VHH binders against Manganese-dependent ADP-ribose/CDP-alcohol diphosphatase. Designs and how they scored, part 6

Target 1, 321 residues: Manganese-dependent ADP-ribose/CDP-alcohol diphosphatase, of Oryza sativa subsp. japonica (Rice) (q8h5f8)
Amino acid sequence: MMAVTNGVIHASSREPLFSFGVIADVQYADIPDGRSFLGVPRYYRHSISVLQRAVSTWNKQHNIKFSINFGDIIDGYCPKDKSLWAVQKVLDEFEKFDGPTYHMFGNHCLYNLPRGKLVSLLKMPTDSDRAYYDFSPCPEYRFVVLDAYDFSALGWPRDHPVTAEAMKFLEEKNPNSDKNSPDGLVGVDRRFVMFNGGVGKEQLSWLNDVLQDASARRQNVILCSHLPMDPGSASFAALMWNYDEVMAIVRQYKCVKACFAGHDHKGGHSVDSHGVHHRTLEAALECPPGTSAFGHIEVYPDKLLLVGSDKMADTEMCFEP

## First folded at step 20 (VHH; from i2 with G53S)

Design o2
Fold by ESMFold2, fold request of step 22:
Structure o2 (fold): chain B 321 residues (1-321), chain A 123 residues (1-123)
Amino acid sequence: as target 1 above (321 residues)
Amino acid sequence: QVQLQESGGGLVQPGGSLRLSCAASGFTFSSYGMGWVRQAPGEGREWVSAISSSGGSTYYADSVKGRFTIARDNVKNTLYLLMDSLKSDDTAVYYCAKAGEYYDSSGTHFDYWGQGTQVTVSS
């Protein structure tokens, strides 16, 4: 195939099909700055300023069709009597964006408010406590937002059957009395910690149906999840419990081109053995005052181009259309 | 009723050693990570060291690495900080701290603190 490409007087100036904004792990709380258990600086109050800059930047570009929030909008350290106020404060900033925002939640959201409240407040396009859905911003693309806490100890009330099953699972997989500790676990088994979760069987079946339909329509699919699904793009302790089951479904089809996630604050990028890009987004929480971690993704027929700010690295993700 | 009681502080000469202890009660000690934080006069709190719930992983601030050792005894419910090669800059109140339950991949924040024990390294 030899169409005339670059080198002719009419050099092509390729426009994206659309662009969308991305931000992850704002983890806002009205508390003093601190350090994590591992000594990593955390800027709880400044993180909402990062979001404000993201929204302002997206609005000024005028070509950002929608944004995706990769979860953990407030921190677990948020005082519990201020949980609702803090969530609303962050959501008020997202609402200043001149377009729709598609939300997901992570573990830090669930430390603060029950699932049903979060689904309602975030206005997720679902009719239940389920936090997974899909949409198509144009005929060529399908976006899939997974609920990474569907099977988890955190995602349901203490007396819920799923919680009981998740705790039994952790007892079998993690020998530590502290189920948040991966000590003694090796390789990807380090993911079996209480602050993670996974995708339940109904959601796996739904995902297969969505990918089958997207394949029939010849769509490119972008998966979005709070938890990363490839060991090359994240620390082992940050991985979704059953990323292997999700990816087993994905590899039955050719339509999935990229998976985006948050949760692992350092970010990362890999291409898995089947050519799928995995991009873990850098956290807003860890931005010193005056710095940012957000971006937008320009979507083309044969690539995605992440244009990041400060701590969020630019990333080119090429694929076969 | 989480209680953390530090002991072992005192006055030492530069180059000297101290062992701090923290007796813990009111929670299942072996289920939580623990750490040490210090505060010098007129300064904010400075993270010093942390240890996982099992004791299998330890972490240190650059300023103390190679000189301090954190340890725990899950039978006696006691946290330790062995401080060697002490410097005047190590003068501070040292606080024993319990990890909270709101984790991510970088761990959690500390949610309970002791009353502290004074360490003074004379110039």
Scores: ipSAE 0.507, ipTM 0.769, lowest interface PAE 2.0, mean pLDDT 91
Fold by OpenDDE, fold request of step 22:
Structure o2 (fold): chain B 321 residues (1-321), chain A 123 residues (1-123)
Amino acid sequence: as target 1 above (321 residues)
Amino acid sequence: QVQLQESGGGLVQPGGSLRLSCAASGFTFSSYGMGWVRQAPGEGREWVSAISSSGGSTYYADSVKGRFTIARDNVKNTLYLLMDSLKSDDTAVYYCAKAGEYYDSSGTHFDYWGQGTQVTVSS
């Protein structure tokens, strides 16, 4: 049980530059409640109510400039003939927010719909079928949204070269017949399962360019990914395949202050050796009726303050000087 | 078509032992995690235990931990549940369950189960 240290949020007397909403792993489906393989309860229908409460709360605060969805808005067990309907239903709830929502997709989204369709439906601010992008809500900050399944066995056509390469990679890294099983894998190698993915070479290059530009402009950067990118912030089986490559790029720049992720439903927080904060968000899916897991982040020049709801822990993330 | 057939249930006294079996067919058994769920009269289905596809990892509900042992024989396409130190509260229909295909950090969902076998613990 990684003790999410409820950091005492010291209310700084200073007004934040801006605030933004965060939610992850809604995984809505019009199916009965269930339990995971490990016995964790899942509330597929109720999860949309968590989102509704999030949007309502954000709207009432009148200081939430935008929101970020950290992927998996629908569950893989959504009936396939209802996938589009379910996606639209969830998106309609996001549209009730009094600001823009920036989206990414997770593996459960990819179980339901093709990548191109998701990019379009989620209205990612890209001029292509690319599922990674950056934006600046103010001159001082840049947000970078990664496609954590750029290199994956999911979301690409079966005959796509990336699929073949990813499957080959899995064959090399995971000897199990069930490529979704981390059995026999040790430590961080447990991340080499089919339901995860990684950042491709082109995207890595792009990331480097973005961070270089951000540094030149003296911007603080916040990285956003469905998959966690630090072993201290999530279970090993939930980590991005090539989190080490991503972080190798990140470490070259002092401008990255924090990385946020979903996918690991229990959430977590760590600070890596370079002072970058990693915060994995708690899942809305695992909230029983009457409870919620969402938050907003207050952005300051020298820190981030995550204010969580019932099942999302408050987290203060002070930047290294 | 996926088929799961449970057996081994019966009447046992408190403190007694039972061994449940589940014969699986219609899918590659060794490629899927398996588990047991149970349902007592008037109650919802309760997660009991799970085992990885290779059998290398096992998981148990707190209510049965230390008393029940899940095992599998991939050659025989059979799942087992060894139940020791049985209690009256263990009375239920026990279902063999197959793991689904959609995963996250908490695993997948069971998407198929058998007809069940009755376990009754009574003096």
Scores: ipSAE 0.765, ipTM 0.894, lowest interface PAE 0.7, mean pLDDT 95
Fold by OpenDDE, look of step 20:
Structure o2 (fold): chain B 321 residues (1-321), chain A 123 residues (1-123)
Amino acid sequence: as target 1 above (321 residues)
Amino acid sequence: QVQLQESGGGLVQPGGSLRLSCAASGFTFSSYGMGWVRQAPGEGREWVSAISSSGGSTYYADSVKGRFTIARDNVKNTLYLLMDSLKSDDTAVYYCAKAGEYYDSSGTHFDYWGQGTQVTVSS
């Protein structure tokens, strides 16, 4: 019984530079409630109400500058003939927010629609079918949104080279006939399952360039991914395939202050050996009626403060000097 | 068409044992995780147990841990639930469940269910 100590977040007398909303793993589908393989209840229809409450709450606060969706707006079990409808339905709810929403997709999104379609529907601020990007809401901060399925067996055409390479990779790393099964895999190797992915070489190079530029500009960087990138912040089976490569780049720069992710649903928080905070967000999908999992983050020069609703835990993330 | 047929339910005294079976057809049984869910009268469905496709991993609800054993025979396309030390609270309809195709870190949704078999634990 881990006593969630509701730490009284002492409101420092200082106004934040800005605040932004966060929500993850809505996984909406017009299907009856269910349970995961591990017995966790899933509220597919109700999850959109969580989003609605999030948007309503953010709008009432009047100080939320933007919001970030951490992927999986619809569930894989959404009927295929309703995928577009379901996606649009969820997006319409996001559109009610009085500000921009920055999106990424997860594995469940990719079960429903191809990558290119999702990039378009989600209006990612990219010039191509690229699903990773960065933005700066103010001069002091840069947000980097990664495509965690850049290297994956999901979302690409079956005959695409990336698919072939990813499948080869899985064959090497996961001996199971079912590549979604982590059976027999130990520790962080449990991440080598088909429902995960990684960051490709080009994107890694891009990330390095972005972080170099951010460092030169003395910006703080917040990294966003559907997949978590620290073993202390999530289940091993939820980790990005090459989180170590990503973090190897990150560790070269002091400008990265925090990494946020979804996908694991239960939430988590860790601080790695370099002082980078990793926060995996609680899933909206797993909220029974009357409960919510969303939050907003207050951004300060020296810390981030996550203020969560109901099932989302408050988290203070102080930067190392 | 996916078919799941449960059997082995019945009336048993507290402390007794039952073995449930689920005959599966209409899909490649060995490719999917399987599980058991139960529903007591007036209650919602409760997750009981799950087993990976290979059988290498098993999972149990806290309420049945140490008493129930899930197993599968992929050659026979059969799922089993060995229930020992049965309690009155175990009284329920037990459903065999097939895991779906869309996985995440918590596994996948159970997408097909059998008709269920009644288990009654009563003195």
Scores: ipSAE 0.729, ipTM 0.881, lowest interface PAE 0.7, mean pLDDT 94
Fold by ESMFold2, last read:
Structure o2 (fold): chain B 321 residues (1-321), chain A 123 residues (1-123)
Amino acid sequence: as target 1 above (321 residues)
Amino acid sequence: QVQLQESGGGLVQPGGSLRLSCAASGFTFSSYGMGWVRQAPGEGREWVSAISSSGGSTYYADSVKGRFTIARDNVKNTLYLLMDSLKSDDTAVYYCAKAGEYYDSSGTHFDYWGQGTQVTVSS
């Protein structure tokens, strides 16, 4: 709305520091469309068209400095003899974007390929099989990408010690013989299912060090994770196993302003009791032909503006810098 | 080899009842969620109902909620759909479906189903 004072028109606008693209849960596979166990339509082939539209759109916009892929670029039902081909097909589309893309693990990627191969294929900036890292696109902001499958039954080989510990954890927390079922679990305890995971002790210590450094540098921090970390922004069964431990670290500092996630395909948004925004991004997989779920986030000193497409809702996330 | 064999379909009048059964073999039945889908003439498959592996959670399409009841017997490896207050728009081939192995927050894909059983509701 323009303000008019004494016949003089005043317009006020500001430009973002930068913008970045976002997309989640492409879950491409060359298989017929289907429905989930809960009846939700899935458009496995069309999801790569959603990504193509995202890349085309980002290339035409100003200040799209990078993009973030919130995991699950291919679906677990991708034929296993075609896993590498399908990953490469999706990555070829990301490579058409005129900037870098930062990736993270989702459970559907880990159903297809081991973590070490995925870290390499996705060009994650890490020197190990762990998929957590941070970067600063400008002095004022630090982005932190968590590995939500660091402690998990899915993120490591079946004979790996972490897998054994995760299965013991699930046996203690989930009474069902089918560990993918949250039956009988109430509230946030419904998250204790095999398709989720958590952040291990080494990663928690690393996160604390990163946030301590970012706080000392007076940076705003954006956390990125495949798994949501606030019950207000996602279904209980979609939450990271130990979101409470991660958030306990976050709440020791003032620097974290927002947490973004995928995994819960319907999306969501909440502001927690400490003013941290939690935004779960709507899935590309669930877009009927001709529709999209992607967006870009305009970054300001005191807010983030998610400008979504079709199924991805616009979201304003204001905070105190 | 997963095998799902539906039975119990037939011709009924509006307001009538049917009980569908699905005999399952070739997998550990109690380890997987199950469901029913249906296909009316000239239409795609429509999700009807799902039940968790233990039977503790059940889910229904809005069009059948309150009229249909899904149940399972993990001793007999059998899935059921109890259909009450049938309407003409319930006419379809009903398929028993097995949940797959690759889950996310929306559940998993159904990865097997049988040949179906015809339900016809006509007066």
Scores: ipSAE 0.524, ipTM 0.796, lowest interface PAE 1.9, mean pLDDT 91

Design o2
Fold by ESMFold2, look of step 21:
Structure o2 (fold): chain B 321 residues (1-321), chain A 123 residues (1-123)
Amino acid sequence: as target 1 above (321 residues)
Amino acid sequence: QVQLQESGGGLVQPGGSLRLSCAASGFTFSSYGMGWVRQAPGEGREWVSAISSSGGSTYYADSVKGRFTIARDNVKNTLYLLMDSLKSDDTAVYYCAKAGEYYDSSGTHFDYWGQGTQVTVSS
């Protein structure tokens, strides 16, 4: 028998504080299956079946308090005249979950619809076309959803100042005429491709304020972003443009314990030099018929336990509270 | 309009070689990745090879590695596939393919194909 005062036991916690569902890169489109440029099979129609299984599974599990969609709910090759319909079709499936779903968008969402429309359709808790926010599912935890395309060449009008600034940035960082190509770029500089993006100055300031408040409240913080923020958890070409600026803010505080992302379809896991876990979630899009990539995360005072399906690997993420 | 015209196919003996060409027009060739897919009779399309827009990165299906070489000439707007050590199971229609513009971590989708060129390997 274990007797404890104030409740911290390094070896185990029998019951999680809560659990939440996770799914990434559904990339639904009503088009035939295909292959990526690199020969990777893509199952555009089956991906919504993966989501359906996720929702059904979460509804049957005890204590799944909310779910998080890690972006790219529809594919860029969705026919443009079907973009709204496809988003609504995917959202209708999320609405079958017996709890709230917190959304973000990725590059494939932005290929389809303007930012403001996506923020509205996904019911993001913002008053503007900004797609970043935070919430606390319990007193001990704060979740932060970043907009990884705040500074980007995607999703803004072609004549928008952000688009112009992002293209100038890419011209400085990427010598290729094809700005989607990382050829000739070394190490993490390979991230400087047009299909990625970054966090703008206003969002960085906001993040600092949120982390300062969370630290004062002694909360553990989970960051969520479409784009990965650690080179150990993703290919270099999948990284957020300014992950170093985001992580510099994070490291001013002890409260951030994990960062979750999508975008790099093969998934990954690392612990950075400051002890923060980075988990890139495997994509639903790349699941052959009958297989799944989704999971739920059991949240403890001193760890997160990802329980994945089929392609999504189980992952234990221990940390100091 | 995007136009892709393959040539260089034909009848060849096992162990022989062929060089396929694909003349591209109607788009800025150097701005897009390119690839080759093939289709044998009664089968679906099989991904064969891809090359980045600059030519700096090349990719091959396991079935053709070491035997096939993809190349491009961005001055002449031409994609090539050098096929060596041909086998009877390489018999197929070979299609030149253009990468699209909606990228993610595994690249993009091929959005245009040519009409194809027949390769027949007969012993």
Scores: ipSAE 0.572, ipTM 0.815, lowest interface PAE 1.7, mean pLDDT 91
Fold by OpenDDE, fold request of step 22:
Structure o2 (fold): chain B 321 residues (1-321), chain A 123 residues (1-123)
Amino acid sequence: as target 1 above (321 residues)
Amino acid sequence: QVQLQESGGGLVQPGGSLRLSCAASGFTFSSYGMGWVRQAPGEGREWVSAISSSGGSTYYADSVKGRFTIARDNVKNTLYLLMDSLKSDDTAVYYCAKAGEYYDSSGTHFDYWGQGTQVTVSS
């Protein structure tokens, strides 16, 4: 159990530059409640209520400029004939937010629909079928949303070169017959499972360019991914395949202040050796009726303050000078 | 077609032991995690135990931890549940369950289960 270190949030007398809402792993499905393989309760229908509460709360605050969905809005166990309906149902709830929502998809989304369809449905602000993008809500900040399944065995056609390459990669890294099992893998190598993915070469290059530009503009950068990118912030089995390559790029720049992720439902927080904060968000799916896991982040020039709901821990993320 | 057939249930006194078996067919048994769930009268299904595809990892509900042991024989396509120190509260229909295809950090969900075997613990 990675203890989410509850950072003591010190009340700043300063007003934030802006705030934004965060929610992860809604994983809605019109199916009975269940339990994961590990016995963790899952509330598939109730999860949409968590989102509704999030939107309602954000709207009431009147200072939430935008929101970010950290992926997996629907669960893989959503009946396939209801996938579109379920996605739309969840998206309709997001649309009730008094601002834009920036979306990414997770593996559960990809279990339901092809990536191209998801890019379209989620209205990702891209000029192509790519699922990674950046935006700047103000001159001082740049948000970068990664496609953590750019290199993966999920979401691509079976005959796609990426699929073949990813499967080959998995064969090399994971000796198990079940490529979703991390059995026998040790430490961070446990990340080499089929339900994860990584950032492709082109996207890595793009990331470098974006960070270079952000640095030149003296922007702070917040990196967003469905998959965590630091071993201290999530279980090893939840990590991005090539988090090290991503972070190798990130570490070349001082502009990246924090990385946010979903996928690991328990949540977590770490600060890497370069002072970059990593915060993995708690899952809305695992909230019993009447409870919630969402938050908003207050953005300051020198820190981020995550204010969580019931099951999302408050987190203060002070930037290194 | 996936088939799971439970056996080994019965009547036992408190403190007694039982061994449940589940014969699996219709899928590559060694490629899937397996588990046990149970349902007591008037209650919902309760997660009991899970075992990884290779058998290298096992998981237990707090209610059965230290008393139950899950095991598998991938050559025989068989799942087992050794139940020791049985209590009245263990009375339930026990179902063998197959892991599904959709994973996250907490694993997948059970998507198939057998007909179940009755376990009754009574003095």
Scores: ipSAE 0.774, ipTM 0.900, lowest interface PAE 0.6, mean pLDDT 95

